# Designs tried in a protein design chat: VH-VL binders against q8ixk2r445to577. Part 382

Target 1, 133 residues: q8ixk2r445to577
Amino acid sequence: FFGMLQNKGLTDYCFDYNPPDENQIVGHQVILYLCHGMGQNQFFEYTSQKEIRYNTHQPEGCIAVEAGMDTLIMHLCEETAPENQKFILQEDGSLFHEQSKKCVQAARKESSDSFVPLLRDCTNSDHQKWFFK
Below, E stands for the ipSAE of ESMFold2; O stands for the ipSAE of OpenDDE; V2 stands for 0.75 times the mean of E and O plus 0.25 times the DockQ between their complexes.

## First folded at step 21 (VH-VL)

Design pp2 (framework fv_recaticimab; at its last fold request DockQ between E and O 0.81; V2 from the best seeds 0.83)
Fold by ESMFold2, fold request of step 22:
Structure pp2 (fold): chain C 133 residues (1-133), chain A 119 residues (1-119), chain B 112 residues (1-112)
Amino acid sequence: as target 1 above (133 residues)
Amino acid sequence: QVQLVQSGAEVKKPGASVKVSCKASGYTFTDYYMHWVRQAPGQGLEWMGYIKPTSGYTKYHQNFQDRVTMTRDTSISTAYMELSRLRSDDTAVYYCARSKHYGSGFDYWGQGTTVTVSS
Amino acid sequence: DIVMSQSPSSLSASVGDRVTITCKSSQSLLYSSNNKNYLAWYQQKPGKSPKLLIYWASTRESGVPDRFSGSGSGTDFTLTISSLQPEDFATYYCQQYWSFFTFGQGTKLEIK
């Protein structure tokens, strides 16, 4: 799948990646922003290797969660997807992170009015449901 | 068996456009980015941009952004580069070359297409 | 753009010589997460397409003779030909692929 990865519960919000420099994409956090489809910040690819790829850079970025963390951070994709970059987009719309056994949830960032995807215990909340548009 | 075969040499006048093709064989066309690189006579290699064949997404070097268009036809495993508003300093050999999404060297190159721009 | 600077611009050497070509990038090409340098070396003979020699700074492409080796990390890289052969007459290019792509200006190697 390629497109905007939208949240069901936080309506009209999509995965968004806006690194301060298009030439330095590693290490910044993925956020949620109003879906707009303009520019290249909201286009991601979900692959048969269970990666969520950011295609507007070479090398391509792949979303990862570092050990012990709950935030989604941009890494570079590799020939074989590292375990921390593997997500399962399930039939019910949940986005499951295999290594942590947790689900991606739309959440308000602590001490902020901004929204981010975070790993949380899996529930049936619509805030844990995602789809490509 | 991997091959990238480019279209033949072109002679153009200033102000015209040229479209060079690059037909891929021996591998899954959509698994690799396709790049265009040019080399003026006696000069080095100049990266022009790439296309991702699955989506058609392109990135162009700023020096070409207003004049280059890269496209592809996945049904015939062919990439295209069109350069418009040609001028004499666009005289060069134009190469296609492939790379992987995770970053790699360009392991296969086309044979090159000579484009000559002269009045 | 990441600027790639090669030295020397040209050199002449004899068969059997050890030849060293350097390449410097304007920023680090090392990705600490996988410990790889996103740097390639190419050989180009007159009238021919470039040929990939080395990728990830030090990994030889299949079929490349072992007299070719790459070394260096971060911003400073070296291509070494340990025992020059007559068929090594060519121009050599480094290329970064850490952030998009840039080629060095090339190093012309002439065999005496």
Scores: ipSAE 0.751, ipTM 0.901, lowest interface PAE 1.0, mean pLDDT 93
Fold by OpenDDE, fold request of step 22:
Structure pp2 (fold): chain C 133 residues (1-133), chain A 119 residues (1-119), chain B 112 residues (1-112)
Amino acid sequence: as target 1 above (133 residues)
Amino acid sequence: QVQLVQSGAEVKKPGASVKVSCKASGYTFTDYYMHWVRQAPGQGLEWMGYIKPTSGYTKYHQNFQDRVTMTRDTSISTAYMELSRLRSDDTAVYYCARSKHYGSGFDYWGQGTTVTVSS
Amino acid sequence: DIVMSQSPSSLSASVGDRVTITCKSSQSLLYSSNNKNYLAWYQQKPGKSPKLLIYWASTRESGVPDRFSGSGSGTDFTLTISSLQPEDFATYYCQQYWSFFTFGQGTKLEIK
């Protein structure tokens, strides 16, 4: 699966990554932004290795969850996906992070009008359902 | 054995377009990125851009953004690079090369295609 | 773009010599999470395609002789040929693949 990763509950919002420096893409937070379909900051891929890859860069970026955090941070993909980069995109649209046993939920960023994907306890909320478009 | 076989030499006039092909064999075409790199006579290597064969996603170096188009036909494991509005300084050997998504260099290269642009 | 600078641009040596080529990047190529350097070395002979020699700064590609070695970390890297053989006279390039791809200007190794 590849393309825009869109949230069901937060209508018209997609995974978005736009690092301040294109030559340093690691360490920044993945956010949610209005889906625009330009095939740049919003082009992601879910792979059979359970990775969510950022295809706009080489080498590819892979979304990771750092210890003690609930945010999605961009790392580089590796030959063997580390445990903190493994996700399961379920048939019902839920996006499950294996290591934390949490689900990715569209949420409002603290002290901001922007939105971000955050790890939360798994529910049946549409804000925890995602699909590729 | 992994092989990348490119199309033959091209001679073009300024303003024309050239389309070079690169046929892959000996591996799963869609598991690797395909890159294009050129080398002017007596000069170094210049990365032009890449295509992801599965999705067809492309990224071009800014120096070629408006003139290059990279495509692929997965049914025949072939990548294409088209360069338009050719100039004399586009005269070079053009290479296709594969890489892994996590980066380990370009481990296999095509034999190169000589493109000569002259009036 | 990340700039790669090689030294020297050319050098002459004899069979059996120890040869070193250096490459400097305009920014660090080290990924702290896996402690790998996103740096490769290539060999190119006249009329031939480049050949991958070293990746991850110090890992030899399959089939590459033991006399070739890569070292360095961060922004400073070195390719070493411990005992030069007749077939080693060629042009060598470093490449970063930390952010897209850029090559050094090349080092032409000629016979003395």
Scores: ipSAE 0.932, ipTM 0.964, lowest interface PAE 0.4, mean pLDDT 97
ESMFold2, look of step 21: ipSAE 0.731; ipTM 0.897
ESMFold2 (binder alone), look of step 21: mean pLDDT 93; pTM 0.946
OpenDDE, look of step 21: ipSAE 0.911; ipTM 0.957
ESMFold2, fold request of step 22: ipSAE 0.715, 0.745; ipTM 0.889, 0.894
ESMFold2 (binder alone), fold request of step 22: mean pLDDT 92, 92, 93; pTM 0.944, 0.939, 0.944
OpenDDE, fold request of step 22: ipSAE 0.932, 0.932; ipTM 0.964, 0.964

Design pp3 (framework fv_recaticimab; at its last look DockQ between E and O 0.90; V2 from the best seeds 0.83)
Fold by ESMFold2, look of step 21:
Structure pp3 (fold): chain C 133 residues (1-133), chain A 119 residues (1-119), chain B 112 residues (1-112)
Amino acid sequence: as target 1 above (133 residues)
Amino acid sequence: QVQLVQSGAEVKKPGASVKVSCKASGYTFTDYYMHWVRQAPGQGLEWMGYIKPTSGYTKYHQNFQDRVTMTRDTSISTAYMELSRLRSDDTAVYYCARSKHYGSGFDYWGQGTTVTVSS
Amino acid sequence: DIVMSQSPSSLSASVGDRVTITCKSSQSLLYSKNNKDYLAWYQQKPGKSPKLLIYWASTRESGVPDRFSGSGSGTDFTLTISSLQPEDFATYYCQQYWSYFTFGQGTKLEIK
């Protein structure tokens, strides 16, 4: 799959990545932003290695969750996908993070108007349902 | 048996354009980025940019941004680089080379295409 | 751009000599998460395409003789040829692939 990764519950919001330095993409948080499809910030690829790749940079970025954390952070992709970069996009639309055994949920940051994807216990919420557009 | 076979030498006048092809075989063309690198006579290697074959996405080095176009045809496993508004200092050997998405050395290179720009 | 500087620009040596070539980057090439340096070395013989020798700073590409070794980390890297052979006459380039791509200016090695 390739395209914009959109949330069902938070209508018209997509995965977005906008690092402050185009030459240093590592270590910043993935956000949710109104889907627009312009530029390079909202196009991701889901691969047979269970990666969610940010592929408008070289080396390509791969979304990861560091042990004990719930935030989705940009790492570099590797030849063999590390466990913290493996996600299963299930048929019901849930996006399951293998290492943590949690699902990706659209969430509002507590003290802001911004939205982010976070790991949460898996539920049937539409805020845990994702699809490529 | 990975091979990258480039089109033949070109002689061009200043102001013209050149389009070099690079035909890949022996591997899955869409699994690798294709790069273009040039080398002027007696000079070092200069990275020009790449194309991702699956999407056609390109990134060009700023020195070539205004004059280079990279394309591909996945049905024949071929990448192309076109350089426009040629000038004498574009005289060089132009190479294609491949890399993996996760960052890798360029393990296979084309044989090179000599482009001569003469007045 | 990450700037890559090689030293020396040229040198000559005899068969059997140990040769070292250095490469310095303007930024660290070390990725702390996988502990790899995104640095490659190439050999280019006259009239030929470059050939990959070393990647991840110290990993030898398949088919490359054991006399070639890479070392260093972060910003300072070295290619060593432990016992120079006649076929090692070539120009050597380092390359970063940490953020896009940059080559060093090259080191021309002449065999006496």
Scores: ipSAE 0.714, ipTM 0.895, lowest interface PAE 1.2, mean pLDDT 93
Fold by OpenDDE, look of step 21:
Structure pp3 (fold): chain C 133 residues (1-133), chain A 119 residues (1-119), chain B 112 residues (1-112)
Amino acid sequence: as target 1 above (133 residues)
Amino acid sequence: QVQLVQSGAEVKKPGASVKVSCKASGYTFTDYYMHWVRQAPGQGLEWMGYIKPTSGYTKYHQNFQDRVTMTRDTSISTAYMELSRLRSDDTAVYYCARSKHYGSGFDYWGQGTTVTVSS
Amino acid sequence: DIVMSQSPSSLSASVGDRVTITCKSSQSLLYSKNNKDYLAWYQQKPGKSPKLLIYWASTRESGVPDRFSGSGSGTDFTLTISSLQPEDFATYYCQQYWSYFTFGQGTKLEIK
C-alpha cells in the first residue's frame, strides 16, 4: 500500500512530513495536513515489514515512536525494522503500533489549530481509521 | 550471481538524446533501488539520480533535473536512463548500480556505457 | 548537497607500504539511533567499474581483503591499506549516503 495516508474521521487530512532540511530528515514530527497530493510530503508506503516508509527520500525514512512519547517521529529505515517502527494496518482501517499496543488517532495539536497523528487507546472511532488513496 | 548488464557504446551529435539500458539478473529487481552514475574522462564519479523499481518513483540530481528521464520495465528487470539535449561535456561512461532502500553502498555495478557527444 | 572532500588527490607508494586516505563530509553522517555512519569507500581500477570496499564507514564488503579497513565517525573518515599490494593500484572514492548520494573527488593511488 502506498500513496496518501488519509484519515476517515478527520475528513481530507493526510499524513504529512516536511522536514526543514532536506539533508536532515530525521527527528521531526509527522503531522496531518489537508490532502493535496502534490510533491513528496504526503507520499507514504506501508510495507510487508510493517513499516510506514517515507520513501521519497534516500535513505528512506520510517515512522517511529520513541520511548514515553505518543507522537510519530521520522527515523531512518533499517535493514531490520526496529520494534518501535512496526505498525499493523488492520482490515478495519485501524493503525496499530505493536510496541505500545496503541492505535494512531488523528488529533488536534495542543494549543494549536493544526492536527497530528497521536497514539491513543484503541477505539472504534473513525479518527483512528486510515486508508491509502 | 548478481549481474547488471548495460547496453553498448553510443555516439551522438550535440542536441540529440541517448537512452541507455541496464538489465538486472540474479536477484529480485524490485527489492533494490537502481542508480545512475556517470564519469567523464579522467574525472570522478557523479550521481545522476535513482529509480525505485516498485513504484517507478524517481529522484534526479538538480544538475540533470530538466534533461534526464529514468524508467524501468519490471517484466524484464530492466532500467533505462535517457539524457536529452546532449552536449560535449556529457561525454562520459554511464553506470547503473543498485542499493538497498535503507541506504547503503552500491554493491553491484553495470559494466558501464560509453557515450560520446561530438560534432 | 553534502560535500565530500578527499585527501590527498593523488599519492605514490611502494608495495608493502601503509597507505591512508582521508575523507571529510560537510555535515555529520552519524545516525544516533543506530550509531552507524552512512559512508562508503570504493575502489576503481582503470577501465573498470567501481567496486564497493567498505560500508557503514568500517564494515568490509564480502570478498574484500583484510588489509583494507575503514575508520572514523561523524565528519572525518579514513581508508587504510595496511600493506599495499600490486593489485591495489587504483582510484579510491568515498561516498555519503546520508542524504541521497555524493562522492568525493577521488584519490589516485600509484605504485612507486
Scores: ipSAE 0.901, ipTM 0.952, lowest interface PAE 0.5, mean pLDDT 96
ESMFold2 (binder alone), look of step 21: mean pLDDT 93; pTM 0.948

Design pp4 (framework fv_recaticimab; at its last look DockQ between E and O 0.92; V2 from the best seeds 0.81)
Fold by ESMFold2, look of step 21:
Structure pp4 (fold): chain C 133 residues (1-133), chain A 119 residues (1-119), chain B 112 residues (1-112)
Amino acid sequence: as target 1 above (133 residues)
Amino acid sequence: QVQLVQSGAEVKKPGASVKVSCKASGYTFTDYYMHWVRQAPGQGLEWMGWIKPTSGYTKYHQNFQDRVTMTRDTSISTAYMELSRLRSDDTAVYYCARSKHYGSGFDYWGQGTTVTVSS
Amino acid sequence: DIVMSQSPSSLSASVGDRVTITCKSSQSLLYSSNNKNYLAWYQQKPGKSPKLLIYWASTRESGVPDRFSGSGSGTDFTLTISSLQPEDFATYYCQQYWSYFTFGQGTKLEIK
């Protein structure tokens, strides 16, 4: 799948990545932003290796969650997907992180106007449902 | 036996356009980015941009962004590079080359296409 | 752009010599997460396409003789040819692929 990765519950919000330096794309947090499709910050690919790839840079970025953390951050993709970069996008729209055994949920950052994807215990919430457009 | 076969040499006048093709074989065309690299006579290698074959998404180096267009046809495993408003200093050999999405060297290159721009 | 600077620009040597070519990048090419340097070396003979020799700074491409070796990390890299053969006289380029792509200006290796 290619395109914008949109949340069902937080309507019209998509995965977004806009690193401050195009020569240093790793280590920053993925956010949620109003879906617009402009500027290429919202184009992601879900692959047969269970990666969520950021396609606007070479090397491509792959979304990861570091052990013990709940935030989605950008790593570089590798020939074989590391375990912390593996997500299952299920038929019901849930996005399951295999290593942590948690689901990706749209959440508001505490004391902030911004939204981010975070790992949470899996539920049936529409805030844990995602689809490509 | 990976192969990248490019179209033949071109002679152009300033102001014209040129479109070079690169036909891939021996691998899954959509698994690799395709790049275009040029080399002026006696000079080094200059990266021009890439295309991702699955989406058709392109990225161009700043020096070419207003004059280059890269496209592909996945049904015939072929990438194209078109350079417009040619100048005499666009005289060069133009290569296609492939890379993996996770970052790799360019392991296979086309044979090169000589483009000569003279008035 | 990440700038890649090679030295020397030209080098004369004899068959059997050991030679080194250096390449310096304006930014680190080391990805700390995988401990790899995103640097490649190419060989190009006149009238021919470049040929990949080394990637990840030190890994030889398949079919490349073991007299070719790459070393270095971060911003400083070296290509070494341990015993020159007649077919090794060519121009050599380094290339970063850490963020997009940039080539060094080349090092021409000639017969002394």
Scores: ipSAE 0.645, ipTM 0.875, lowest interface PAE 1.4, mean pLDDT 92
Fold by OpenDDE, look of step 21:
Structure pp4 (fold): chain C 133 residues (1-133), chain A 119 residues (1-119), chain B 112 residues (1-112)
Amino acid sequence: as target 1 above (133 residues)
Amino acid sequence: QVQLVQSGAEVKKPGASVKVSCKASGYTFTDYYMHWVRQAPGQGLEWMGWIKPTSGYTKYHQNFQDRVTMTRDTSISTAYMELSRLRSDDTAVYYCARSKHYGSGFDYWGQGTTVTVSS
Amino acid sequence: DIVMSQSPSSLSASVGDRVTITCKSSQSLLYSSNNKNYLAWYQQKPGKSPKLLIYWASTRESGVPDRFSGSGSGTDFTLTISSLQPEDFATYYCQQYWSYFTFGQGTKLEIK
């Protein structure tokens, strides 16, 4: 699966990554932004290795969850996917992070009008449902 | 064994277009990125861009953004690079080369295709 | 673009010599999470395609003789040929793959 990763509950919002430096793509937070499909910032891939890859850069970026955090941070993909980069995109649209045993939820960023994907306890909320478009 | 076999030499006039092919064998075509690199006579290596065979997504170096088109046909494991509006300084050997999504360099290369642009 | 600078541009040596080629990157190629350097070395002989020698700065590609070694980290890297053989006279390139791809200008190794 590849393309824009869109949230069901937060209508018309997609995974978005726009690093301030194209030559340094790691370490920044993945956000949610209106789905536009015009740029390179919203093209992702879910792989058989359970990775969510950022395909517009080489080497590819892979979304990771760092210890003690609930945010999604861009790392580099590796030959063997580390545990903190493994996700399960379920048939019901839930995106499950294996290591934390939590689900990715579209949420409002604290003290901001912007939105971000955050790890939360798994529920049946549409804000935890995702699909590729 | 892994092989990348490119099309034959081309001679073109300025302003024309050239399309070079690269047929892959000995591995799963869609598991690797395909890159194009050129080398002018007596000069170094210049990366032109890549194509991801699964999605067809392409990324071109800025120097070629408006003139290069990279495509692929997964049914025959073949990648293509078309360069338009050719000029004399496009004269070079053009290589296809594969890489893994996480890096590790370009481990296999085509034999190269000589493109000569001359009036 | 990340700029790769090799030194020297050319050198002459004899069979049996120890040869060292250096490569500098305009920014660090070290990934802190895996402690790997995104740097490769290639060998190219006249009329032939480049051949991958070293990746991750110090790992030899399969089939590459032990006399070839890569070292360095961050922004400074070296390719060493411990005892030059007749077949080693060629042009060598470093390459970063930290952010897209750029090559050094090359080092031509000639027979003295």
Scores: ipSAE 0.907, ipTM 0.953, lowest interface PAE 0.5, mean pLDDT 96
ESMFold2 (binder alone), look of step 21: mean pLDDT 93; pTM 0.946

Design pp5 (framework fv_recaticimab; at its last fold request DockQ between E and O 0.80; V2 from the best seeds 0.79)
Fold by ESMFold2, look of step 21:
Structure pp5 (fold): chain C 133 residues (1-133), chain A 119 residues (1-119), chain B 112 residues (1-112)
Amino acid sequence: as target 1 above (133 residues)
Amino acid sequence: QVQLVQSGAEVKKPGASVKVSCKASGYTFTDYYMHWVRQAPGQGLEWMGYIKPTSGYTKYHQNFQDRVTMTRDTSISTAYMELSRLRSDDTAVYYCARTKHYGSGFDYWGQGTTVTVSS
Amino acid sequence: DIVMSQSPSSLSASVGDRVTITCKSSQSLLYSSNNKNYLAWYQQKPGKSPKLLIYWASTRESGVPDRFSGSGSGTDFTLTISSLQPEDFATYYCQQYWSYFTFGQGTKLEIK
């Protein structure tokens, strides 16, 4: 699958990545932004290696969660997907992070009116349900 | 086993267009990005851009954005580069070459296509 | 663009010599998460397409003779040919693939 990765509960919000420096795409946080249908910063690919790839750059970026953290940050993709870059998009729409055994949830960024995807204990909340458009 | 075979030499007048093909064999065409790199006589290598064969997504170097179009036909494992509004300084050898999505060197190159723009 | 600068632009050497070519990038090519440098070296003979010699700064491509070695990290990189053979007289390019792609200007290695 590739396209916009949209949240069911936080309607009209999609994964978005806009690094401040085109030559330094790694290490910044993935956010949620209003889906705008333009496809610029909101185009992602889910792969057979269980990666969520940011594929408008070379090398391609792969979303990761570092041990002990709950934020989704950009890493570079590798030949074999590292464990911290593996997500399972389940048929019920939940997005499960294998290493942490947690689910991706749309959440308000701490002390902010912005939204971000964060790892949380898995629930049936629509804020933990995702689909590609 | 892996081969990238390019179309033959071209001679063009200023203002014309040229379309160079690159046929891939010996690997799964859609597993690799296809790039175009040119080299003017006696000069170094100049990266022009790439196409991702699965989606058709392209990225062009700024110097070529208004004149280059890269396409592909996955059914025949072939990539194309078209350069329009040719100038004398577009005289060069044009290469196709491949990379992986996770970053790699250009491990296989086409044999090159000489494009001569004269008059 | 990440700028790649090679030194020297040309050199003359004899068969059997040890040759060193350097390459500097305008920013680090080291990815700390995998500890790899996103740098490659190529050899090009007149009328031929470039041939990949080294990737990840120091890993030799399959079929490349042991006399070729790469070293360096971050912004400073070196290609070494330990004992020149007649077939090694060519132009050599470094190339970054950390963010898109940029080649050095080349180093022409000529027979003395």
Scores: ipSAE 0.693, ipTM 0.890, lowest interface PAE 1.3, mean pLDDT 92
Fold by OpenDDE, fold request of step 22:
Structure pp5 (fold): chain C 133 residues (1-133), chain A 119 residues (1-119), chain B 112 residues (1-112)
Amino acid sequence: as target 1 above (133 residues)
Amino acid sequence: QVQLVQSGAEVKKPGASVKVSCKASGYTFTDYYMHWVRQAPGQGLEWMGYIKPTSGYTKYHQNFQDRVTMTRDTSISTAYMELSRLRSDDTAVYYCARTKHYGSGFDYWGQGTTVTVSS
Amino acid sequence: DIVMSQSPSSLSASVGDRVTITCKSSQSLLYSSNNKNYLAWYQQKPGKSPKLLIYWASTRESGVPDRFSGSGSGTDFTLTISSLQPEDFATYYCQQYWSYFTFGQGTKLEIK
């Protein structure tokens, strides 16, 4: 699966990554932004290795969750995918993070008018449903 | 064994275009990124860009963004690099090169294609 | 672009000599998560394509003799040839692959 990763509940919002420096793509937070289908910032790939890859950059980035955090942070993909980079995109659209046993939910960023994907307890909310478009 | 075989030498006039081919064999063409690197006479190596054979996605160095087009034909495991509006300083040996998984170096190279641009 | 700077640009040596080439990057090539450095070394002989020698800063490519070794981390890297052989006279390039790809200007190793 590849393309824009769009949220069902937060209509017309997609995964978005736009690092301030293209020579340093590691360490910044993945956000949600209006789906526009332009450029390289909203193109992601879900792989058979359970990775969500930001593959418009070389080397390719992989979304990870750092210890004690609920945010999605860009790391680099590795030959052996680390546990904190493994996600399961379920048939029902839920995006499950294996290590934390939580689901990715579209949420409002604290003290901001922007939106971000955050790890939350798994529910049947449409805000936890995702699909590639 | 892995092989990258490039097309023959080219002689072009300024303003013309050149299209170099690179045929891959000995491995699954679509599993690896294909890069293009050039080297002017007596100079170093200059990365031009790459193509992902599965999707055809390309990334070009900004120095070539408006003049280079990289394509591929997966049915014959061949990558192409076209450079337009040629100038004398485009005279160089052009290489195709396969990158290892996760970008950890260019492990196989074509033999190079000499492109000469002169009036 | 990440700038790669090699030193020296050229050097002369004799067979059997220990040779050291340095490469500096304009920013760190170290990934803290896996402690790998996104740095490669190449050898190129006249009229030939470059040949990959080292990747991840210190891992030898298959078929590369043991006399070649890579070291360093962050922004400072070194290629060492422990005992120079006649076939080692060539031009050497470092390359970063932390963000796309850039090469050093090259180091020409000549016979003294």
Scores: ipSAE 0.902, ipTM 0.953, lowest interface PAE 0.5, mean pLDDT 96
ESMFold2 (binder alone), look of step 21: mean pLDDT 93; pTM 0.943
OpenDDE, look of step 21: ipSAE 0.894; ipTM 0.950
ESMFold2, fold request of step 22: ipSAE 0.618, 0.647, 0.678; ipTM 0.875, 0.881, 0.891
ESMFold2 (binder alone), fold request of step 22: mean pLDDT 92, 92, 92; pTM 0.940, 0.938, 0.938
OpenDDE, fold request of step 22: ipSAE 0.900, 0.899; ipTM 0.952, 0.952

